# Ledger of designs, part 7: VHH binders against Type II restriction enzyme BgcI specificity subunit S.BcgI (bcgIB)

Target 1, 341 residues: Type II restriction enzyme BgcI specificity subunit S.BcgI (bcgIB), of Heyndrickxia coagulans (Weizmannia coagulans) (q07606)
Amino acid sequence: MNNLIKYSTFLISDLFDVVIGKTIDGNKAQRNENGTPYITRKATRNGFEFMIDGEKEKLYSGKLPVITIGNETSKPFVQEFHFFTGTKVNICIPKLDLNRNHLLYITTMIENATKMFSYSYTINSTRLKSLKILLPIKGEEPDWDYMNTYISKILSNMEKNFDVQQNDGVSDLRSLKDLSWSQFKMDEIFSINSGVRLTKADMKPGNIPFIGATDSNNGITEFTSSTNASFDGNVLGVNYNGSVVENFYHPYKAVFSDDVKRLKLKNYPNNKHVLLFMKVVILQQKVKYAYGYKFNATRMKEQIILLPTKADGTPDYEFMEQYMMRMENKVVGRTTEKEAD

## First folded at step 22 (VHH)

Design u4 (from u2 with H32Y)
Fold by OpenDDE, fold request of step 23:
Parts: C-alpha cells; structure tokens; sequence
Structure u4 (fold): chain B 341 residues (1-341), chain A 122 residues (1-122)
C-alpha cells in the first residue's frame, strides 16, 4: 500500500521563532581565526563571512541548530554553531527540538517557496513569518521522522558514493603545475542533456530529488514522485539559469529542471572523481558569467575549459581521478601534509 | 580566508598605461583561474578577462581597451596591464576568483577584492 505522503502548508511562524540578528560593531570586531563565525546575508558558504571576536552581547548563543536567512538573498542556511550576525539576517529558531536533517529539509522548502518571488523581493522578518512552506505530514503535524529519514538517506547515499575505494592507491603525485593543459570545448568532453520543465504545480510529492538551478543543497530544490526524460544519475548538473555555472555531482538518481544541464563524459566512464574535477574546472567560469555574460545552452556547449592532457593530446582523466582522490584524502586527514605539498 | 587586494589604481590621462595588481592570499593561488572585473560609474559589472592556472588568457571581446592579464604564482599576484586608456575605462577594478572547498559538499566560494579606482581624465 504505497502510503501516499500527504503534504500540508505551514507558516514559518508556526514552526519557528523568528528573530532579527544583532549587528556587531565593526570597530569592536576583530578577525580571529579562532573566533566565532560571522554570518551575513551572503548567499553562499552557509552565510559565513569570516571568524571574528565580537561583543559577547551580540553573539547568538541560543538554541542550536537554527536557520539563518538574509533579507536580500532569501537564502536559508542551517547553523550549527553560535555565531555573530547582522540586522539583515533573520534567525529562525525552531519551536520544537529539530535536528540538522529537519532543518535541511525545511531549508529546501523555504528556497522553493521563495523562488516564486522576484529577485527584488526582500524577505524581512514579517514576510518571513508569513511565508508558507509545504511539509510532509502525519496527521495534521509535520512528519518529522519522514523528513529526517529522507535527508539521512540522501546524505548516506552521497557518502557511499564518496567512499573512496580504499584500495585505489594514489599513484600520481603530480601537481597541477606539472601538467600540460589544453583547451577543450564542453561539448567535446561532455554529452550535454537538458533537464525538463516541471513546475511545482505539476510536481507530485515524492522521494526523488529534483535538481533546480540553485547554489545550495547539492542543487536539490524539491522532492517528487514525478519522473520524466531527465531522470538521471551519476551526472554533473550544471546550472545555466539562476545560479549560473554552479554545478553539483549527483551520484543518485534525480529529476532535473529545465534550468539545469546534465553533463556526462563522452570518452571516459562517468565517475565521481572525474566529474568532481570537472565541477571545479567549470566553476572557474562562474565569474565570467556572473558579470556580464549570459549563460545559455549554446555558450555552454562552446565554452572552453582547460584540462590536463596526455602526450597524445587527450584529457588526462586518470590524473583527474587521482588528483581528486588526493584532495579527498587531504580533507579527511588520511594523508600527511608532507605528501600534499 | 581568501583575500584579494587590488592596487595600482589612480588618476591617469587618456592614452596612458596603467598596471594593476591583485595580491592574493588564503588559498592556493596557482590552482585557480583569476579574473578581472570592472564597474564603471552608473554601469553594471563588466567582465574583463581571466587567466587560468595554465596561463591561458581569455578576454571580453567587447572590450575596446587593450588589456593583458598575467599572473605570478610565486608571489600570488595577478596583474592587469591596461594600455591606451580612455575615459570609458574609468571604473573600479576588481580581482575575483572562485575557490572550492574540497569538503564533502565541494562548496564553492566567490571572492573579490575591494577594488581599485581607475580614473581616466584629461
């Protein structure tokens, strides 16, 4: 009996106490790497600006985790640490004891709800409180267990796909400087397939990630049971609208918005490390398209990227894999600093 | 923390040349493409060009100005050489880049400097 998950609308104010952040005195604030996170209305990096020492009175030291949302960007972020912020940031404090997964789910729903608003729409505290989001329900209440499980599964799947097969030893220690680089067109390297337009109105609730042109949450904007021709996995989703050039690797099966292009390697097996390498490469063009160039499908195909090449002029996919493996190892502390330098 | 600091701006006469510098810190400079962007008074941001980690350069074809972008990875410095400056080149010039954190999310960060003002006036 495929128990159809029911959804209902909830006001943010029903779920959260919304408070306005306190502005720090810039004259009293000092950058300190060992300080406290300063969260701003920034749309990226979870709102993180830098670490600071500030007035204790201005510190948010309340309940954690919370959601922060900037007035102008309307981007919600889960905060798991005490932080400094400003008056242009709203802090959503759960009325219930919600965990990170719950809030991650909610942030996705907030983003979806706010996308309907023009870029010029400022979400102040009042508007935020009146914002309606869709949540799965059990009875008349949000289904917290469902949300938790859902996010957990997504994260688990992501982790599994990132599990560096322990056995593939890093054998290539070359630096990027040691390589020959060549120019390639995107369409030479990738098969580029479009997403399919699926409006919220046409979307049925479900458990399949829907990938939109967002710069957060690995591109996931909705969960749906609706599938279409864009249903795909082990693919790099690149935004050509919205947060242009931003891109995410999707090891799992997902449905893709028409604002997202699905990239797969033409001449090499799709794999996590190569696609993640490509992610970084593609992101190098983000500035270009953020400031004056319209990113469209044609330009995407013709976009030149620089890739490491073998002696025969072909991309060095093996290097890309090894490099990303090294980077992952470095992050997880599995490799001594000496091997990375 | 990624820091970009532009310098070299000032008032110059038309036809003159100017070299801007961008000092980068807080990330592995050599691993990322670097960009120059400018904003003229009353206008939007305009992408000037980029230099990749490989040394390859690309420029905005709409630019009328003669510009050359270069980099010195040993000093973590990005350069913008501008020649034959015109009044239309008056702008705040920014150095910018996108860095990636190789955490589980491979999150990107856009960074730009505070900019340096170039005024071309007779």
Amino acid sequence: as target 1 above (341 residues)
Amino acid sequence: EVQLVESGGGVVQPGRSLRLSCAASGFTFSDYAMHWVRQAPGKGLEWIGEIWYSGHTFYNPSLKSLVTISRDDSTNTLYLQMNSLRAEDTAIYYCATVTVTFDSGYTSQDSWGKGTLVTVSS
Scores: ipSAE 0.714, ipTM 0.907, lowest interface PAE 0.6, mean pLDDT 86
Fold by ESMFold2, fold request of step 23:
Structure u4 (fold): chain B 341 residues (1-341), chain A 122 residues (1-122)
Amino acid sequence: as target 1 above (341 residues)
Amino acid sequence: EVQLVESGGGVVQPGRSLRLSCAASGFTFSDYAMHWVRQAPGKGLEWIGEIWYSGHTFYNPSLKSLVTISRDDSTNTLYLQMNSLRAEDTAIYYCATVTVTFDSGYTSQDSWGKGTLVTVSS
């Protein structure tokens, strides 16, 4: 599909009116769980802090959906409801009638374009207006249908690896700190298989996810009909180039770049929840690999992972399952409880 | 909102010891490993070590004999004990963590404090 799609750059100011939100100071925000979302510069939870009552004149009550971006965090979020803002929150208001998926595609491209910014630099309204992003085109204009389809496929594949319903079988409530832990070599726990190089020139359009060494979109960078020896499913895909040790669970079959290793459990059924526990554990070492030990892809199997153990010293896979099911239940329960209020 | 606040920096004489603290909030501290990283003047970031929620510690081999990392989950506080300080240990010291949002993507977030300056001089 990429071989049939042309791309061009677009200025944010050509696609959006960019304004700074009218600030409500966090110290003056009147919290009310039945109020209106308070969106700040934070880089997580869609920029959401809590619900507030605020002065009506400070409410963003214009066109929806829109994108919010904090100056210091440079993290874009799609907002589908009216909201109040904290200090230095940019609001990108589309000039066209764009839907949520169009804006999700654009937020991905904004984030890619802003990766050079740091805490020493901010993305104020002037820098944001002049930001160029790469978009697919049909003729001279953005190909909105392609963007919508791309995002729909990404979201559908992510939902396949996430259980949004409450897990009924949770009975182990122990805290991580109260367990016994031991060190294991990665190859003691996992079968580790390399990806296979597949260039965009060799890739034919299709519906099979192609997994690259990225930190977003569940690792999906393309969709293809091409396959190779890396074609595999029900695995943890672990980057060893690009975003090193970032990793994603793939319940579906996919094709894997030569920058991503596929991990399967050796001594336990290849279980979604255990693999997601492993995802979290591997991520705990991300800072070390960024600023300490150079991650050696040829020696991944020799790297150490800490795991909870049973009294006999073997990995406690049942706990790992239970823990992740419990953590997922907290997310489902919180969203269900919020909607009931 | 994840917040990490380092403290305990200052001017210290060579050969002395210093303990740094990192106060954590906005996440379940006991569920995540914590890291110390430093940046000497004009240099890049250097990983010092990590402590897991299990109490296991791992250190940069070049610094292992000089530092001890500990944590107190009851006060959500991370510590760095530095002994036999040298001029080379002059740096801004940061604490850091990687948290995971348990959403449909299991999204990770890197979080850093603003750092505390340690100056080793006479």
Scores: ipSAE 0.628, ipTM 0.880, lowest interface PAE 1.5, mean pLDDT 82
Fold by OpenDDE, fold request of step 23:
Structure u4 (fold): chain B 341 residues (1-341), chain A 122 residues (1-122)
Amino acid sequence: as target 1 above (341 residues)
Amino acid sequence: EVQLVESGGGVVQPGRSLRLSCAASGFTFSDYAMHWVRQAPGKGLEWIGEIWYSGHTFYNPSLKSLVTISRDDSTNTLYLQMNSLRAEDTAIYYCATVTVTFDSGYTSQDSWGKGTLVTVSS
């Protein structure tokens, strides 16, 4: 039973106490290899600058592990040791007893949430507290076991000695070049449903994402309390106006503009990884429709896409899923490596 | 950084053939579909065709000239063979692709070359 992982939104302030870092006096700080980590707003190396001796009063010596987030970079890092920092760094202290793996998972979700905002988005402590992140849930609570297991698997896979076959349920290690590819019409693969027109004037403020035909912020253009027939989740939203062919996966419930089509798989359970695979496939047609053809509903349905196929000629959804799982694992792994450098 | 560099353009007489090349770098070339697009003087961009990572090709049905798109993944090169060229085929020819960064958002990036000019004149 491919237990569809359910996601829900959580406020950072619900999960963390957010504290502003204390600035060290640069005149009193000395570099010392045997000193204490100095964490800054750097976007790399887990925010680590160098080891220092500093004023004890400025040391964060509280609960560990914690997440540090620079105001300008909005890059979150897990800290497992006491550290010095500055006023431009927020310290997120877990309200629950969370381990490193939990926090690593959460950092990924924070990054995702912040990427939805323009590169110019500065996260101060107030904004950070109000930040909503998506987490997997068991019932109404975050699934901490899932997060822990997920990160553990990723970390294990990063270890040269970890047989990916044994731990991640990944049995298919074929490359894209090793596959047979076949042509399919989009309407053969997807149920395609239209969004509904909803103007800004008709929108009431709320917390439900509104998906427009944009190429940024995962397609989110507004938040509303207004719902309509387009209210849907676990779908691939594909633009057929505006930023045409651009598309985003929406694991959460959202309202969709009339300029966006909602795609669901017809012959396979709707799956995050498969839909993300399809996202990449569909994006291969972006150039065609950006300058040559109008990407209308009819053309969308009739658009040919190439998919990996089994011997019987059907799409290899299992491969797609496993492939994207592998890719996701690599991304998480790279993030951890960059943090270690 | 993704780089696409077109070459092979120039002045040719009507009825002649020309082969354009596009050298790709900065991404896994074999994993992406590649496109040819052209822009005639005073006109908008026109999609010529594409070749998928599988080798499948699709073309603009409105094209009057015979075109063939091919690729060599070993050299990261895209080709456009044009036959029986006409004055109407005078344009800047671009190679283009959309790459995806496998980050948390699977961010897409559009990449275009600087183009190569093809002039068909008697």
Scores: ipSAE 0.711, ipTM 0.903, lowest interface PAE 0.6, mean pLDDT 86
Fold by ESMFold2, fold request of step 23:
Structure u4 (fold): chain B 341 residues (1-341), chain A 122 residues (1-122)
Amino acid sequence: as target 1 above (341 residues)
Amino acid sequence: EVQLVESGGGVVQPGRSLRLSCAASGFTFSDYAMHWVRQAPGKGLEWIGEIWYSGHTFYNPSLKSLVTISRDDSTNTLYLQMNSLRAEDTAIYYCATVTVTFDSGYTSQDSWGKGTLVTVSS
């Protein structure tokens, strides 16, 4: 019964009023740490650049939350606070009183629908209004309660896996520069498994995250009930195409596109902190793969990774785990210090 | 905010040496690998090499004998030493890095300097 959720398509213009934001020129934006968010076409960090002082008449001060989406980047973000905009930022204002989770579900569906745009083909307000997205329904209307519950569950699980109480077992305080490092082939360190092609035509709607080669939303581009041989969890998903070598940790089970490789540790228990250390290390090579070598998923196993080592020359997984625990403790400490102010 | 500022470019005679600098701010410099990339007139971007926080360096094989990358973590400065310069080394030289914040998503950011022009001419 629960798995009998029906889906239908909806026009963005039926769900949202779409306007373009009133531009503040980035060169003239006056930074103020205590000011108002400045939202641009940026494809990362929720579109956020910095806080500014701006002309009151250019402020988006309407109902919240809303979705912002830049023409060239086509990356939708949910905004929960009033904001100023840069050039060519669309604001999708819900016609109903929708909450953050409803809009997060919708942003995922917008990203899926806009994948057919090229870098040179912009999404504008007219095209956005005519965009169709797939949503779950109850009767003939969107099933808002289903969307809210589904997103709440996914986000709570992601937050739980990130949430760190101070780890009293952190005793290794060495700096990265003070360690011994050695080169390893990727296949010495990881089991590397390909994703499996799952086209939109073959994808049935559902609640399993589908991981694509994107740089946002922890790699989640859709939600599906379809599974295949790529169904897996507790992995590092490393992009082969799109945002090459961008990567995300997936503690939860997901289905992976053929543009994403799944990496698990061969010689150490497959745990969150070591995999997140590996995420950071892999990203250190991003510039090389963008401009020095064509990244080749067939030869990913032969690519070199630089890791800290113990005296016997083997990877120092205990250091990697403790280092990431230490970094997470600093984030927790900043949160508690902020409350003291 | 992450800022990278290259300097030391200019006109230099063939066969001479030149050292470029990249001043870094807005992140913990000692925790990240740093890269040099160049773009010759009419050509695409070409990766020169990288230096890790351990001091390990890796170079584009075509340039390996001609360049040396170093870093000074006490001054947050990346260096590129170029030797035996040739006319084909005329390019804009950029420094770059990829940083990570430990927010809920471990978000990455690509950062580039504006570049410094090196012209190798008689």
Scores: ipSAE 0.660, ipTM 0.889, lowest interface PAE 1.3, mean pLDDT 81

Design u4 (from u2 with H32Y)
Fold by ESMFold2, last read:
Structure u4 (fold): chain B 341 residues (1-341), chain A 122 residues (1-122)
Amino acid sequence: as target 1 above (341 residues)
Amino acid sequence: EVQLVESGGGVVQPGRSLRLSCAASGFTFSDYAMHWVRQAPGKGLEWIGEIWYSGHTFYNPSLKSLVTISRDDSTNTLYLQMNSLRAEDTAIYYCATVTVTFDSGYTSQDSWGKGTLVTVSS
């Protein structure tokens, strides 16, 4: 039985001090890979462009974490490090001592608030200060513990699917270029299921991730208590529209937009590492579909994927699993050695 | 940081051949497919083709007989051979790739060079 959660609206200006960042013009931004994050109005990649050297006086060096949200692009992001800003970047500084999880929850509710009226809504500082967001409550106050616990559970599920310990049993050390590769139709490899339309007006607040055709947040654009025939888990979600061929692995149950296909392996157990190998291989064609062949003009089932093969010409799923386990082991080793940027 | 640097552009006579290079650094070149894309004056981006780490190549059908893509993993270099150049081939030529971080998010990054200008002129 789901717990009954009450919700109420809150003004952004009651929860945050909203300030415009001190602008470094993109033309004046001196790129430096060892510098400081440059946050712009970009709607992707956490607002991050690249690292820069900038005038110390223009650095946002205040309270952390904060939310950045660009005028006109209206995409909120949580920032955990000090940063420089481009033109017209709002910084929402929490009035309470809020943690990253509280702010992650709030960013999803900001996005939802701008779409609740089913009409165009462009953020600027004045509109942001007066924006009302829907938050869970305990009594009359925001239920910060609920928000933190909810996000913590999502993050815990993601961490469990990435083995932070060494993967044992890695024995296949072949490089990708030394394998045999063959072309396959997507339908030969995957069971492919469509998402189902669920309009923002029909969504109820809740705890179930809603997967849209985006390039960030593991595909999560909202969370809801509404379900439909697309409710599914342990799948690769592949964008058909929007950020075409961008894709994410979903070990958890979610509801999927009609712009996202759910892929499961047809002839092999639905293995996390094999699906993540597939993610990487699908991404290799991203430039082609952005600037070349029409992806959305044909059925996904008949599109071609290039895969490593065994001597008998069948896909080498064991290699795919081994390769991804090996690549993860390299990352775990680097993380435990406290590698700089 | 991923860096892609195109070279070999310049002014060339119609009917001649030209080979462009793309020097790659900041990632494991042999693990990723590489792409060539061009942009003619006043036009949008046009995908030329791709080469996979396996050596497999795929080309825009309109250009398939005119270009050849190759790679040298020992020098981290991508090549574009263009034959029988025409005035219509005047463009900025870019190399591009999509790399992936093998962390818990498996985050992708699109990377482009600054391009090299090819001008086909008498």
Scores: ipSAE 0.605, ipTM 0.869, lowest interface PAE 1.6, mean pLDDT 81
Fold by ESMFold2, last read:
Structure u4 (fold): chain B 341 residues (1-341), chain A 122 residues (1-122)
Amino acid sequence: as target 1 above (341 residues)
Amino acid sequence: EVQLVESGGGVVQPGRSLRLSCAASGFTFSDYAMHWVRQAPGKGLEWIGEIWYSGHTFYNPSLKSLVTISRDDSTNTLYLQMNSLRAEDTAIYYCATVTVTFDSGYTSQDSWGKGTLVTVSS
């Protein structure tokens, strides 16, 4: 028999000191690229706006890493540098010495808890302190080693797709603007498969990522041992509800909500570089679908995608692969330089 | 740091034309589609259109005959040409883009300018 992971609930206030950050008004923020991060209530980009000079007494200069979570937006982020805050940003300061991976696990569980308790749940400091989250345990205590190892495994799989070695054989250096582009129906390019509804009553705790229609954490909203017909990997998961057209690449196996479509390439080997190119192309339409053209999940296969083409008018998958390999090479150089500092 | 700065707004008479600009910095402008969005007083945001790095444009059908979007990748500038302006075109006009931060594992970033006010008034 396998040794199943045991779970228990914990209060946020038992694990964290929760404070409100001292407000710097965005209108008064003195931008400085060599300054300090300015963290707000926004639900994207880790809450980050820009770098600023601010009044020293308003700086969060305490223990790191911490979690920030804005009132109303209810989106938790891990912060690894000292920062200034905008209006109504909660700072969850761990009572124990926790690392980034522990906090990443906890942010996922906070998001899960808000979905489990109400559709209209919003965070304020009082609700946050009394929020209960599910964590794996060893004995009666949180299993910090399990959480760290689990997140490390997920991040390692994501890093494999990012390929920390420079890719050999990058020879196509054309800019996107210098290519021929044509319109294609999504159905011409992808096989598009629906997720399968999995209710919280049917969802058992476990180690399989459950993919929901979110804009962060690579789409992971839950961890489960339950599987269904949506159990799949090496796919692009594209939201058609929630954060519409937001999308993530999943090299690992996962279970997919009925709010997320799984996309695989029809006419080219299903590889990460082409799928990541597709991720970027689909995101170019996000503003249109948010404020203009209705994104219709029933009609997703008829939606238009703009792709580079070869001289014969077919999609230039080789360019797409080359472009993303080139971008990975550039990021490896940046990551190596940053780690040396 | 992605930065978008709109300009060219002001007071203009009905029936006239106006060209707005959006200066972009902090990202590789030529790699991303750009959008124009507006918000009339007391109304929600309304998507005007987009231009891709290929030069392909797509427009809100209700505005199709009134607007032209263009870009100049050599100056990192997005343009909105508006013709036959009407009082209902009074709005704050924003440029926007969605970039991908490769340092964060392909995390998307929604970026908006602060907007430029256009008032169509006799």
Scores: ipSAE 0.610, ipTM 0.869, lowest interface PAE 1.5, mean pLDDT 81
Fold by ESMFold2, fold request of step 23:
Order: C-alpha cells, then structure tokens, then sequence
Structure u4 (fold): chain B 341 residues (1-341), chain A 122 residues (1-122)
C-alpha cells in the first residue's frame, strides 16, 4: 500500500507527564547486583550505571515504559524496568499506554529537536515540557501503529542473527594470542567515505534511517525521506565527531551525517562478521582518542590497526569472520539455554 | 563485573625506576587492548600508551622513550615500567580497557581502575 505519511508537531507536555526523579546521590548509592537499576545522566548504556539498594520512596515505580533524559546530556533513553535516579534526571511518563517501539521513535525525535541548541543547553522539566517533536499522524493524532511498525522493521534486521546455531561452519578455533599480527593503515584496509551534511532544515520526514555521531540506537538520530551522496548500506559507520570512534554496523541502507564515516573493506567481500571484528577492534581505541590523539578524517586514514595475518602477510579475513561467528554462537547458545529453562 | 586494580605506587626518588601493575578480572583479558592513563595534580587525564592482545605497544609520542608497557596473559596482569622518574611524573596512574557486549548491539563499556599514586620527590 502506497500512502503518503503526514506529519505534525506535538508538545512533549501533550504526550507526557514530566517529572524529576528523586535523587540518590552517587556517593550514597549502595551497589547490589540483585538490586534495582540506577539511572543517571550518563549518555551511554541507556543511562544505566549498575544495580543498587535504595530507599523505596525514591524508586520510580509508576507506569512503564518511560523515557529518561538528563539535564546536561540531553540524551533520552527508554526504560522498561522500575529504577532509581541520580541527579537531574527527567522522567517522561506517557499519558497513553505506549510501548517500547513508540518510545524509541519518540526518543529519536527528541534528539532531533534538541540538536539545534548549543552544547551548553540544559534541558530541565520546564524546557522539556515545551519541546516540540515531529511525529507521523493519522487524522490529527499520532499514528502509533505506523511508528511501531517502522521501528519493528528497523530492529528486526539487527536481532535476527542471534538465531539458534551449533558450531556449524566454524573450523578455525585459534585464540587471538596464537595468531600472527601485523600493522596496517586504516586506509589500506578500508574504503573510507565521508557522510554528507544534511541539516534539519533540509531534512524531510520519512522511512530512511539518518546516522549521526551518537552512541545509541545503532547510530540512528532521525528518520528521513531525504537522500544524498552518502546513501549507503552494508558498512560500518564510524564517528569522528561527537562520540568519537563509536561505530555501528548498518546492513540496511541509510543516510550518513558528515560526522560519520562509512567504512567498507577494500580487499575482501564486505560481510557482517568481518565488519563486526573491525568494530570491536576500533572500539578498543576509545581511550587513546579521548586522552591522546586528535581524531578526524585525515587522522582516521593514517591510524594503525592491528590485524591477524596469513603466511603471505595479508589480513586473515577468514579468521576474522570465523572468530566473530564463534562469539555469536556462544551468545546464541546461552540465550537458547536460558529460554529452555 | 570488569575489575581493574592498580598497585606498585608510592614515593620514589627522582632518577629511579618504578614498575606498576594492574590486576584484571571479570573479562577475557587476552582478547582486549589495555591502556595506561595518568593524571598529574591540577591536570587533565593524559594517555600514556596501550598494549594490544598481540603484544604490540603504542605510546603517547611525548612519553615514548620513558615508559614500557607489557602484559602477562597467564596472570591477567598489565604492567607499566617507568624509568628515570622526574617530579613531573607525579600523578595518579590508571589502567583502563574497553570491552564490548554482543547483547547490547556491540556497544562498548569503558572500565577504569581506581588508580595508584606515584609521588616523585627528593
């Protein structure tokens, strides 16, 4: 069915009751792995720090799911469990019974709406209530079914590769320490292509993921019908601004911000598992780029990556592929056993 | 669950050498790069260097002649050897690593030790 989707703006306060969480000071948070989630202003791991014991009157025990968003970080996260909060965490409680996918769509639109402010902009409850977000509509109301279906499509490709599998098709069981390793410049291994600037003013709502320099939602910051020369798929998207060297694998087609580079393999078929090996290797360099070297487009090409090699000195892409399949098989095996119990 | 514990700090005379250790647990140590970072009084964090699971090392260019990083995968221990120590090497020394979780979309988790204080004084 070929229907044009219409959009309208909505106030956060029309969709949510916004409250500030009751603070547990980080100094007073007693860690307990059997406790309750502690949600803070951090911009990573969905705001989650660790599990704690806390005073029951400080627990957020209301409707679920909800959105949390910290004043200074302005990063919205969907919370599906009751939780304690750190300092200056807003809780957006939906007035309707919304599901996780509805809220994931909304968090993307909140991030879009807040990007036009300076980095020193603090979102308190008052500012958050007056924030307008763009949503698809049916009549004059949000089209909740469209949002749910849209998010479901995006997420299904990210999750299906955890199917139940035996150690089938994996024959190379060497440990990383047992390999020969060599240094390569990133530019020798990857075709590195810039994203293209697409401002919010030029961006039209739609179904195509827009990839920004974020650490969440597989890099998706917006959904658009606008395309440009960055439109691409089956790549690693690697941040060089924002959350530097954070990176995500995109099997699907997307449009990429000029803060994100698209990486494809030069000398091997561009497959998921080799790219995920590269993802893991690149992520381990976050400390270096945070506190050592500046990281930018030119510096990315020149960065050294260590890779396992074959006897002829070329990268052992087949090992990298099989290694990542082994790692995924271990996760799938654990999941299958948990569900069987 | 990831735990990093530095040791070997203390007061040391200028010109001496010192070896710091970092005991690691809660992850497969041999699969991850390890980093050393320091923070001098009144200063920001400064990356010292890293050692990859292959044994390859990379150093902050400003420090590369002064330090050596090594690892022992059999004991899950990271080391920092510092030679010819100077007063400006007084700092809290941290080990750090970045692990990746498959279940959370391959997102990273930064893990840091609590640090060990090195004081270089006459």
Amino acid sequence: as target 1 above (341 residues)
Amino acid sequence: EVQLVESGGGVVQPGRSLRLSCAASGFTFSDYAMHWVRQAPGKGLEWIGEIWYSGHTFYNPSLKSLVTISRDDSTNTLYLQMNSLRAEDTAIYYCATVTVTFDSGYTSQDSWGKGTLVTVSS
Scores: ipSAE 0.604, ipTM 0.864, lowest interface PAE 1.4, mean pLDDT 81
Fold by ESMFold2, last read:
Structure u4 (fold): chain B 341 residues (1-341), chain A 122 residues (1-122)
Amino acid sequence: as target 1 above (341 residues)
Amino acid sequence: EVQLVESGGGVVQPGRSLRLSCAASGFTFSDYAMHWVRQAPGKGLEWIGEIWYSGHTFYNPSLKSLVTISRDDSTNTLYLQMNSLRAEDTAIYYCATVTVTFDSGYTSQDSWGKGTLVTVSS
């Protein structure tokens, strides 16, 4: 069937019971690597701090999965295991039996709904209950199958890219300062392709990520069924309006706004680890472009980046790959050690 | 946990030199470029320059002959040397950086010091 995807607005309180977790203070938490996950209001690592022993009466032992979101960080995370909470952690408990993928879709929509508020927007339970999110519908109800299928597709692509180099040994442990570095023009390193203008008025809802010039949610600002010449994947999307020079890696296919350039490597296989190294290098210039120079597409090709080099003066792509694999392996090792399961 | 603390500001006579410091903590200082930015009274923020982890420096062309940026990775300290100071160099001087957490999103964070005031006056 070729039906257009319809959307409707839902209050968080329509979908969830929202409660505050029973606090264990972090300075009183007894660390135990064989214990239970300790979830806080932090905005990273799925809210996870470490494993603890805690009082059974403070354990969230109810329905799973759920969403946790800290009051002051406003970052939602899906929790699949029972957990203890730190201070001011909201628990969104689905009123229906929803799976992980449904909740991952909803966390994306929560982040989208909150991005219009100030830096210090605090989501207490009252504000969270009143928050409106857009969801795809079938009839008048959320289209749970669509959300599940869409997230499954995204996660499959992320897992493939994440696992590409996991089993390859990391042998290059040099520090960045111990390398030779040289200046390169962006157009020596990247092919740089424009996005294509697609206004909200011309955009039809769908399941394809639309990449805008934002600083959050991996650049995703909308979901669309509209495609154009910008439809592409395995690229860096680099903003040149809005949040200038902010950039995100897109292993999946997406449609790109005319405010975002797609970057691919010219002289090396379009390797995710090298592209993520490039992401970090490009971000080093963010302050300059915010307060020093106008950044636009014409000047992007001429901009200088510093890269590590081999003895022959060419970019050391193998080091870049090794460095990012090393950093990624440290994160994977920590998450596999600290997750319940 | 990222902390940037500027120091070395104060009242100074025209024609003198001044060295500002920025003490950094809470991140791997040697892995990131560092920036100096200033704000003169009644003006917006003005980028002064940057120094990369390789030691390479880049400057705002209008200030290039007046300033030198350096870093000491062993003490996690960024420096701004200003020479032949003029009344128009009166400003609040900030250090800044953009760091990355290697989580699943490769999250970036903009970090700024609170600034140090330099007043060039007789």
Scores: ipSAE 0.610, ipTM 0.871, lowest interface PAE 1.5, mean pLDDT 81

